# Ledger of designs, part 11: VH-VL binders against IMP cyclohydrolase (purO)

Target 1, 198 residues: IMP cyclohydrolase (purO), of Methanopyrus kandleri (q8tz52)
Amino acid sequence: MYVGRFLLAGKLEDGTPIAVYGVCSRSFSDRRIEVREGAAFVVPEDPSYITENPYVTYTCARIVDEFLVLTNGAQTDPIADKLESGVPPREALVSVTFAMDYEHDEYNTPRISLITDGETFWLGRVAPEEVYFRVMKPKDGEGYLLSVYGEYAEVPSKPNMTLDREDPLECDPVPSFEHYVCSVIARHDGGRWSLEAR
Key: E = the ipSAE of ESMFold2; O = the ipSAE of OpenDDE; V2 = 0.75 times the mean of E and O plus 0.25 times the DockQ between their complexes.

## First folded at step 5 (VH-VL; framework fv_flanvotumab)

Design c2 (from b1 with light chain S30R; at its last look DockQ between E and O 0.34; V2 from the best seeds 0.00; counts 0 for: pae E 9.4 > 2)
Fold by OpenDDE, look of step 5:
Structure c2 (fold): chain C 198 residues (1-198), chain A 122 residues (1-122), chain B 108 residues (1-108)
Amino acid sequence: as target 1 above (198 residues)
Amino acid sequence: QVQLVQSGSELKKPGASVKISCKASGYTFTKYAMNWVRQAPGQGLESMGWINTYTGKPTYAQGFTGRFVFSMDTSVSTAYLQISSLKAEDTAIYYCARHKGNFYETSWFDPWGQGTLVTVSS
Amino acid sequence: EIVLTQSPATLSLSPGERATLSCRASQSVRSYLAWYQQKPGQAPRLLIYDASNRATGIPARFSGSGSGTDFTLTISSLEPEDFAVYYCQQYSNWPPYTFGQGTKLEIK
């Protein structure tokens, strides 16, 4: 089943906080993630496609001080901006994601958003039929997978992934992402977030 | 509300050119890719390719390179198919069809234009 | 290239009967399959997407099933207006997405 985009958040077995934003695409999988200082962007492989179209190019990750923001669309920057202005993460996540609502395209694409400081994770999903936000403090080895569509299209009430490998994408069970394209992996080390495009 | 309206039938001689229009309404034109499909008389549907309606970049299927040109005019929400150096074998109904969902996440076509018959005859 | 083979080529039935149309893919297309109806002199119309989802406005008598390589379009009880050509389309690979060759549903 097509999941679209997904977020994976939690802690590795060794206690390392991680977060992943992944992209699946059924039709046009010529996307990659580019990491620039403090942020990550979904961009087309073909530079000619680089435009202001939020479905073509968008910010999917931003680091703001101790916080990491991951989202599947245009809410990334507004959330990050609120954090920069001193708005608490819970409020920043909820207010922006809720206000922007789901994308009113033919798919009514839900918005999924994550903020984390490495200890606390704020996760949310806004869809036509449901609005759900949750605060989590995952234990070592616990992961939470949330997707826009498909099997993981609900904010988990309990950890639904085990992160017992160094690579977060090798979580258990292995997600069956159809038409997987790319991901950005965020790792927290020494109070600092780092981004890796995959 | 969402619909695609194509230009009328064309009768051309071999070697001539034709330009078919497909006007979109009821939705944001630049948000969904536009496909072109050919259907020869009594034959099935054949994908010709698509155009990114935001960037204008066309992508052509095998067999539809060279004489076939996809273009668009965002100011009037219209996609165009131009066929040059027409041949008898180009006689067909040509459809424009919108990608449903968005540019990249869905691939079925909906809706379709009503089709444009192009007849190439000497 | 993924090839879709529809069967039968022609299906002759009477109104009220059940119609079963097959679409087989040369390789797995998962659930990325759509069905279209084309009546004479008209453009194709979307019936089913993602193998089993009925498009808006499509009567309940139309249903799609299958995954992987084998797909079925079922019309539970044929109406006179259902006699047309039906095409399947896969969108598992990059564009262009291929169509089946079509099944003509004609009145017996």
Scores: ipSAE 0.029, ipTM 0.639, lowest interface PAE 4.5, mean pLDDT 91
Fold by ESMFold2, look of step 5:
Structure c2 (fold): chain C 198 residues (1-198), chain A 122 residues (1-122), chain B 108 residues (1-108)
Amino acid sequence: as target 1 above (198 residues)
Amino acid sequence: QVQLVQSGSELKKPGASVKISCKASGYTFTKYAMNWVRQAPGQGLESMGWINTYTGKPTYAQGFTGRFVFSMDTSVSTAYLQISSLKAEDTAIYYCARHKGNFYETSWFDPWGQGTLVTVSS
Amino acid sequence: EIVLTQSPATLSLSPGERATLSCRASQSVRSYLAWYQQKPGQAPRLLIYDASNRATGIPARFSGSGSGTDFTLTISSLEPEDFAVYYCQQYSNWPPYTFGQGTKLEIK
């Protein structure tokens, strides 16, 4: 199945909070994720081509104190900036994504966004046809999958996947995603988020 | 306006090489992949593959892995197709065409270059 | 690889008539299908993208429909400049993005 860019969030069976931002692409597969202290960036495979163009390079993850921000685009940094200023997660998510709207490219690409402190998960999708924001508190083993395209292109009202593997990329339906390119996996341990690029 | 201008027609002998240029204007060259399409005389369109204009990495369709090389020069917004060891069956019109869309979701081709006829005869 | 089969191979009509051109995919391409027009000695020109959206500057007499495996290009009232070869192209799967073999629309 082709889903494009996707967010996966929830708790592993052992209770470990996790979140994933993944990139699938039909035409531009020469991208990777670069992790720096407290942040992750979608960048070209060759770092010498990094530019300021938000369609080419962008922050996809940022850690702000206990919060993780994970998105498919340029909204990552403004959301994180709001959190740094003391704005609560719900307000930071809604106000930034409402102001930025969906991406005005040829496909009117939805913006998908996550904030979490490891216990509470705030998911949002802004698209031409709908705007949804939901708060969730997953139980152990519960996962929420949100993608740009395909079967999972709606904010789920209930868990829609099971996080029954230590590697979240091995949990159904992720292995069936076509044209997978790269991802960042965030794990919460002892009140801290850590980032791992794949 | 967005435009792709290709180099002129080429007449070559078997065994020679040719390098076709495709100069882009009116848009950010590195934002959209560049496709190459072959049309043999009296035949339909055949996609040869594309070059990722941000990374410079080519992807070749089956049957175009070897004598066909995609390259580019971003300083002059130009993509290139080089064909080595030319054979009579390489006689065709070669088009460049821009993928339309954003970096991650590009899809159809718009615009197309005017085409470059390569004729290979002994 | 997804094979696109266009029918008919040749369609002979007069100006003012309605043309209906078919493109069938060997497996679903969802809505990721484009139509191009090519006149003799010219490059292809984009008419329709994403199955039904007219490209900028394309006259309203051109329309596309369909999804999945069956697609149609309709020209509601033919003008003299519409006699050309028409190609469909899919972009749903990993490259190469494939083309149909073409339908030649010729003047009766």
Scores: ipSAE 0.006, ipTM 0.551, lowest interface PAE 9.4, mean pLDDT 87
ESMFold2 (binder alone), look of step 5: mean pLDDT 92; pTM 0.933

Design c3 (from b1 with heavy chain S107D; at its last look DockQ between E and O 0.49; V2 from the best seeds 0.00; counts 0 for: pae E 11.3 > 2)
Fold by OpenDDE, look of step 5:
Structure c3 (fold): chain C 198 residues (1-198), chain A 122 residues (1-122), chain B 108 residues (1-108)
Amino acid sequence: as target 1 above (198 residues)
Amino acid sequence: QVQLVQSGSELKKPGASVKISCKASGYTFTKYAMNWVRQAPGQGLESMGWINTYTGKPTYAQGFTGRFVFSMDTSVSTAYLQISSLKAEDTAIYYCARHKGNFYETDWFDPWGQGTLVTVSS
Amino acid sequence: EIVLTQSPATLSLSPGERATLSCRASQSVSSYLAWYQQKPGQAPRLLIYDASNRATGIPARFSGSGSGTDFTLTISSLEPEDFAVYYCQQYSNWPPYTFGQGTKLEIK
């Protein structure tokens, strides 16, 4: 199943808050995620493609104080900026994601956004047929998988993944996404978020 | 509204060069990759490669390196195919075709240009 | 490289008959397969995308099915204008996306 991009959010069995942004690509598999200065960027392997094209290079993760922001596109920075300015996470997430709307490309690509402070998770999806935002407080071992397309293309009403391994990508059931490319894994340790490119 | 219009037929001698144009309209040119497809007389469709219309980077399929050059001019929303050192075997209809899914996920071709016949004959 | 093999090479039928065209992939392309129609002297026209979705303006008599490696284009009742060459194309991999060699649908 092709999902395009996905977010995985929740807590490991040991209570560790985690969040993952993953990239699948049918046509441009030469992508990687670069982590620097409290942010993560989807970039092409070929430097010649590093441009302002939001589909080629974009911020997918930003750490803002106690908050982590993960999104599938251009809404990452605006959300993070609102957080930096003191806007509450719920408002930051909803206002930006909603205002930017789904991408009006040939697929009407939905926007998926996540903010979390490690205890509360704010998750949202804006698509042509549905706008959905949810606040959740996952228990240990509970995960929420949301994707742009495919089976997980809806904000889960309940946990749809079990995070009983150290590696959040080894959740249960193990996702088998077509054309998987890369991910960034965010972990909350000691009140601080860390990013790891995978 | 979305359409690709290609330049007219070409008659060339072996060793000459030809440059085919493909003008896009009805959409943002730099948002979708442009493909080139060759069709020899009585033969099937053959993918030649594509050009990233945002960066201008071409990608050539096997067998279409060297004499084939993809280029573009964003100011006029036009993609170009240049073939140098033409051979008789280059006689074919050449199509430009837009990727439907932009650069997030490219997919099928739509729309297509009307095609440009290039005839190479002594 | 993913190779698409279409069959039959030529299909001779009469108007009103049902046409079934096959496209087989050398490896799974999931549902990322398109069908095109090409009439003489014309550019290819998109018929089906994502294996089973009919493109805008395409008559209901055209339908696509299949996933993985085996795909079928069906024309329930042939119209005179349907006699043409049909190509399948996969876009499950990095460009350039490969085409089948085509099936010629001709009038019996």
Scores: ipSAE 0.120, ipTM 0.719, lowest interface PAE 2.9, mean pLDDT 91
Fold by ESMFold2, look of step 5:
Structure c3 (fold): chain C 198 residues (1-198), chain A 122 residues (1-122), chain B 108 residues (1-108)
Amino acid sequence: as target 1 above (198 residues)
Amino acid sequence: QVQLVQSGSELKKPGASVKISCKASGYTFTKYAMNWVRQAPGQGLESMGWINTYTGKPTYAQGFTGRFVFSMDTSVSTAYLQISSLKAEDTAIYYCARHKGNFYETDWFDPWGQGTLVTVSS
Amino acid sequence: EIVLTQSPATLSLSPGERATLSCRASQSVSSYLAWYQQKPGQAPRLLIYDASNRATGIPARFSGSGSGTDFTLTISSLEPEDFAVYYCQQYSNWPPYTFGQGTKLEIK
């Protein structure tokens, strides 16, 4: 199945909070995710290449105190800035993404966004046809998958996958995603968020 | 006014080289990949591959990995197709075409250039 | 590689008739299929994208349907300018983005 970019949020069966931002792309597969302390960036595979193109190079993850912000684009930094200034997660998510709207590119690309403190997860999708935000508290083993395109292109009202593997990328349906390029996995381990690029 | 304008027809002898240009206007050149499509006389459309217009990295379809080179010059929003060691079977119309998806997606082609006829004869 | 097979190779019809053109994929392409029209001496023109969405400026008599492996382009009432070659293209799987071999729609 082709989903484009996706977010996965939930808890492993042992209760470990996790989140994933993944990139699937047919034409721009020469990218990777670079992790720096407290942030992750989608960048060209060649790290010497300098770019300001927001579809090629952008922040996809930021850690702000207890919060993780994970998105498919330029909304990452404004959301994180709101959290840093003390704005509550729900307000930060809704106000930033509603104001930025969907991407007014030629295809009106939806924005997908996540904030989590490891217990509460705030998911949002802003698209031309609908705007949905949902707050959830995953139980152990519950996963919530949200994508730009395809079967998962709507904010789930209940868990829509099971996180039954230690590696969330091995949990169904993620192995079936076409044109996988790269991802960042966030784990709440030892009381801290950590980021790992794949 | 999104437009792709290709260089003119070429008449070449076997063994020569040709370089076809495709100049883009009316959109951000680096936002969309550029494809090359071949159409031999009386035949259908054949995908040759594409170039990532932001990174400059070409991807070639099977059968086009040798004598065919995609390149670009972003300062003039132009993609190029170079064919070396021309053979009679390279006689065809060569089209450039923009991917209509954003740079994360590969979709249909829109617009197309007007085509460049390359004729290889002795 | 995904092979697209178009049927028939040639379709001979008169103006005012309904044309039905078929495209079959060797494996599922979901809805990632486009249709193009090509007149002699011209570049292909996009008609339909994502199986059923009409491109900007394309007359309502053109419609697309199907998903998975079987797709259809329908022209409800042929106009003289509709006699051309039609190609389907899949963009579900790279490389290459493949085209069908074409259906020639000609005046009977």
Scores: ipSAE 0.006, ipTM 0.513, lowest interface PAE 11.3, mean pLDDT 87
ESMFold2 (binder alone), look of step 5: mean pLDDT 90; pTM 0.917

Design c4 (from c1 with heavy chain K31S; at its last look DockQ between E and O 0.16; V2 from the best seeds 0.00; counts 0 for: pae E 10.1 > 2, placed apart)
Fold by ESMFold2, look of step 5:
Structure c4 (fold): chain C 198 residues (1-198), chain A 122 residues (1-122), chain B 108 residues (1-108)
Amino acid sequence: as target 1 above (198 residues)
Amino acid sequence: QVQLVQSGSELKKPGASVKISCKASGYTFTSYAMNWVRQAPGQGLESMGWINTYTGKPTYAQGFTGRFVFSMDTSVSTAYLQISSLKAEDTAIYYCARHKGNFYETDWFDPWGQGTLVTVSS
Amino acid sequence: EIVLTQSPATLSLSPGERATLSCRASQSVRSYLAWYQQKPGQAPRLLIYDASNRATGIPARFSGSGSGTDFTLTISSLEPEDFAVYYCQQYSNWPPYTFGQGTKLEIK
């Protein structure tokens, strides 16, 4: 199945809060994710060019105190900036994602955005046909999967996957995603978020 | 209707300055980079660089550092190209072009502005 | 920097004939290649993106093919409005996204 870019929010069976941003692309498979302290970036595969072009790179993850922000684009930094200014997560997520709207490109690319403090997850999708935001508190082993396209292209009203593997990328249905390119996995351990690129 | 409308032609003397505007409409200005492309009379297309319309940060192609300045005013959805210390060799049509993809993907240019002819003559 | 070389520099044909324009990249650009048409006194317009996809509103007589380093624009049956200059552009990986030098399609 082709889902494009996706967000996964939830808790592992042992209660560890986890979030994933993943990239699947039919046209552009030469991307990777680079982690720098407190942030992750989608960048070109050749690291010698990483510092020169703002439009082949974007922030996909940012840690702000106890919060993790994870998105498919330019809304990451403005959401994080609002959190730094003391705006509550619900308002930061909704106001930025809605105001930036879906991309009016040839693909009408939806925006998907996530904020979490490890216990509460705020998830949203802004698309041409719908705007939907939801707050959730996953139980141990529960996963909420949201994608740009395909079967998971709606903010789920209940858990739609089980996080029964230590590696969330090995949990169904993620192994079945077509044209997988790269991802960042966030884990909440010891009261802090850590980021791992794949 | 997505379009880019540029300011009118300019006739300038060597040493003068010019500021070309490119007004965007029909889309969210800050969601797409604005590129500048030069075409000297009878010549091909030459990329000059772009401005990140979200951050305001310009990036210049080699050969366009120094006298060329990209800027913008998001309140009126307008990008600008300023050329200082004009030389005869700066005589060209200057196009703005939207980077068609969103900030997160590499893509082509669509649409293009109609072009602004700058003539530098003694 | 990825250099795009277009051939021929000039192609002289009559209406109704098939035109074949080539673009060769110095390194693989995979499928990240676009074709533009520029008529005299006009801005370039997008014809083909991602090597083979026609842009919205482009007639079916235009087609693109190729991947990696070798790309072709084909116009199956030339119409009078097709006599123009054609540019390829690569947008693989890093800017600068470069243009080929152009192929001028002239009426014989």
Scores: ipSAE 0.006, ipTM 0.497, lowest interface PAE 10.1, mean pLDDT 86
Fold by OpenDDE, look of step 5:
Structure c4 (fold): chain C 198 residues (1-198), chain A 122 residues (1-122), chain B 108 residues (1-108)
Amino acid sequence: as target 1 above (198 residues)
Amino acid sequence: QVQLVQSGSELKKPGASVKISCKASGYTFTSYAMNWVRQAPGQGLESMGWINTYTGKPTYAQGFTGRFVFSMDTSVSTAYLQISSLKAEDTAIYYCARHKGNFYETDWFDPWGQGTLVTVSS
Amino acid sequence: EIVLTQSPATLSLSPGERATLSCRASQSVRSYLAWYQQKPGQAPRLLIYDASNRATGIPARFSGSGSGTDFTLTISSLEPEDFAVYYCQQYSNWPPYTFGQGTKLEIK
């Protein structure tokens, strides 16, 4: 099933906090994720195609001190800015994601947002039929997968993935990432977040 | 109402150029990609490519590079198809058609322009 | 490039009869398939998108089914205005989004 975009958050078996933002695309697969200056950006493969159109180019990850922010759209920077100004993560996540609402495009595309400091994970989804925010403290090996579309298009009430491999994209059960394009993997190590484009 | 209106039929000689227009109304022009489709007489539909109406970036299908140019004018919500060095084989109806799914995902064509007949004859 | 093959090439039926049109893909396109109707002298009109979703304003007698490589457009009871050429299109890959060669539905 097509999921569009997804967030994966949790801890590996060894206790390493991880978070992933992934992009799937049916029609515009010429995308990549670029990592620079403590942030990650979804961009076209062709640099000349870069634009301010949020469907084409946008910030998907920001590191703010001990916090990591991952989202599927324009809410990334506002959330990060609130964190930088000292707003608590729960408030930053809820206030921005809720206020910006789901995308009023042809498909009313939901917004999915994540903040984490490596111990606590704040996850939220805003859709036409549902607004849901949750705080989690995953145990070792526990993962939470949330997608824009498909079978994971609901904030999980409990861990729905097992992270028993070094690669966080190798979850159990194996997610169906049809039309997979790219991802950014965030790892918390040595008291700091690192970003890896995949 | 969402609508695409194309320019009128064209009669050209081989070697000439033609530029057909597709004017969009009823929606934000720059929010949806525009496709071009060719249909030769008595033949099926053939995808030519599309233009990103936000960036102006064209994408051409194989066989439609070189003589075919997609362009746009956002100020009048209009997409253009220019064909240079026309050949008899270019005789066809050309359609513009909107990507239904914006620039995010789904990409069936809706709606369609009424088509523009281009006849190339000596 | 994904090739769509439609069958039959021509279908001759009478008003009131059931029409079944097939579209087969050379490889899986999942559910990313649309059906269009084209009458003589007119532009194509969207009938079905995502294999089974009826477009706005399309009569209930039109229905689409299938996934992967095999798709079907069904017209439960033909009306005189339904006699036309029908095309399937896949949009599972980067453009171009290929069309089938078409099925001509003609009156018997």
Scores: ipSAE 0.139, ipTM 0.718, lowest interface PAE 2.2, mean pLDDT 91
ESMFold2 (binder alone), look of step 5: mean pLDDT 90; pTM 0.918

Design c5 (from c1 with light chain S92D; at its last look DockQ between E and O 0.20; V2 from the best seeds 0.00; counts 0 for: pae E 14.1 > 2, placed apart)
Fold by OpenDDE, look of step 5:
Structure c5 (fold): chain C 198 residues (1-198), chain A 122 residues (1-122), chain B 108 residues (1-108)
Amino acid sequence: as target 1 above (198 residues)
Amino acid sequence: QVQLVQSGSELKKPGASVKISCKASGYTFTKYAMNWVRQAPGQGLESMGWINTYTGKPTYAQGFTGRFVFSMDTSVSTAYLQISSLKAEDTAIYYCARHKGNFYETDWFDPWGQGTLVTVSS
Amino acid sequence: EIVLTQSPATLSLSPGERATLSCRASQSVRSYLAWYQQKPGQAPRLLIYDASNRATGIPARFSGSGSGTDFTLTISSLEPEDFAVYYCQQYDNWPPYTFGQGTKLEIK
């Protein structure tokens, strides 16, 4: 099943905190993720598509001190800004994601948001039929997969992925990422987050 | 509420040009891609391509390059199809149709314009 | 290019009968298939999207099924207004989003 966008968050078997934002697309596969200056951006490969359209180009990741922010849209920057101003992560995530609501397009596209400091993970999803936010502290090897659409389109009540490999995208079970395009992988090391475009 | 209204029928001679308009209403024009579909008399639906209504970039299907030009005017929420050097074989009904899934995803077409008949005859 | 083949080309039935229309894809399109109805002199109208989801306002007698390469549109009991041409369309791949050649449902 098509998932659209997804977040994967948790800890590797060795305890390394990780978070992934992934992009799947039925028709716009010419996208990539660019990492620069503590942030990641979904951008089209064709520069002619680089615009302010939040569905074409948007910030999907921001590092703010000890925090990592991953989202599927325009809520990334506002969340990060709140964190920079000293707003607690739970409040930052909930207030912005909730206020912005799901996207009122023909799909009523849900917003998914994640904040983490490497130990605590704040995960949320705002959809027409449900608003759900959770705080979790995953154990080693535990992962949480959340997607905009499809079988993972709900905030997991328990870990739904096993992260027993170095590559977080090789989690178990292997997710069905139809029309997979690209991802950004965030790793926590030495108290700092790093971003890798994949 | 969401609808596409196209310009009226056209009768042209071979070699002439025609420009069809498709005015969108009931939604944010620049949020959804616009498709063009051709239907020759008694024939099926043929996808001509689409235009990114935010960037204005057109994408043409095979067989619809050269004489076919997609354009738009965001100020009036209107997409345009221009056909130059018209041929008899261009006689058809031309539809504009919105992508249902905006620019996050391109999906099925909904809604459709009412169609514009272009007749090319000597 | 993905080719959609619809069958039969023409289907002659009477009101009240069950209609079954087929759409076969040259390769898998997963569930990214739509059905459209086109009545004479009108623009196509969306009936089914994502293979089995009925569009808003579409009567319950219309249903879609299938995945991968084989898809079916079913009209459980034909109404007089259902006699039209029906097209399937895939949107699994980059444009063009190809259409089937259509099935004409005509009154017997």
Scores: ipSAE 0.027, ipTM 0.683, lowest interface PAE 4.1, mean pLDDT 91
Fold by ESMFold2, look of step 5:
Structure c5 (fold): chain C 198 residues (1-198), chain A 122 residues (1-122), chain B 108 residues (1-108)
Amino acid sequence: as target 1 above (198 residues)
Amino acid sequence: QVQLVQSGSELKKPGASVKISCKASGYTFTKYAMNWVRQAPGQGLESMGWINTYTGKPTYAQGFTGRFVFSMDTSVSTAYLQISSLKAEDTAIYYCARHKGNFYETDWFDPWGQGTLVTVSS
Amino acid sequence: EIVLTQSPATLSLSPGERATLSCRASQSVRSYLAWYQQKPGQAPRLLIYDASNRATGIPARFSGSGSGTDFTLTISSLEPEDFAVYYCQQYDNWPPYTFGQGTKLEIK
């Protein structure tokens, strides 16, 4: 199945909170995620591509104190900035994602955004035809998958995957995603988020 | 100015191979994927798949895996379609067509090559 | 996979008449639908992209409309050069990108 970009949020069976932002792409598969202190960036593998198309690079993850922000685009930084200024997670997620709206590119690309403190997850999607935001508290082993395209292109009202593997990328249906390129995996360990690029 | 120029027609016997070229000009070859489209005599268009011209990775539609190979040479801005173990059913015009997608990967095809007729006759 | 069904299969009209060609998708393709013209012995040529946008250099008599599952190509006043086969193509979902089976527009 082709999903484009996706967010995965939940808890492993041992109770470890996790979140994933993943990139699948048919045309620009030469991309990677670069992790720097408290942040992750989608960048082209070949840096010359940046000078020809500067919009291929964006922040996909930021850690702000106990919060993790994970998105498919330019809304990551404004959401994180609002959290730094003391705006509550629900307000930061909704106000920024809605105000920036879906991408007004040729494809009207939906925005997908996540905030979590490891216990509470705030998830949202803004698309041309639908705007939906939801708060959830996953139980151990519960996963919530949201994608730009395909079967998972709606904010789930209940868990829609099981996190029964230590590696969340090995949990169904993620192995069936076509044209997988890269991802960042966030784990909540000892009260802190850590980021790992794949 | 932007154009795709394909190699000439081919007459082949069953079991032979053919390699069709598609030379691009007037744009940056590696920024646009290249699709291959088959049109059998008197029939419609069917997409065979594409090659990512930046990475060189091909993607094949169902029914086109195995005997059909997409490749490229970026130094001469050229995409290739190779068909092995030719069958009579492979008689068709084969088009290359540029995907029109710079940033987001869903796209239409513009421009098209002029087509290459492959005739497979025993 | 998404099936595109074009109607009619053949449309017989005279120059100066208005042509209306239909393309119906088996599921929504949103607005990600293109129209191509193919004259005998020639490659397809892009007419319309994203359901309603004319490609560069396409005469104003060509227009596209629709979204979701129902799409229409209209040629407001046929010119002799417009008698050809017309294909729709969806690019919302991969794989495969799919084409309709074509509408042949022929001179009456």
Scores: ipSAE 0.000, ipTM 0.460, lowest interface PAE 14.1, mean pLDDT 87
ESMFold2 (binder alone), look of step 5: mean pLDDT 90; pTM 0.911

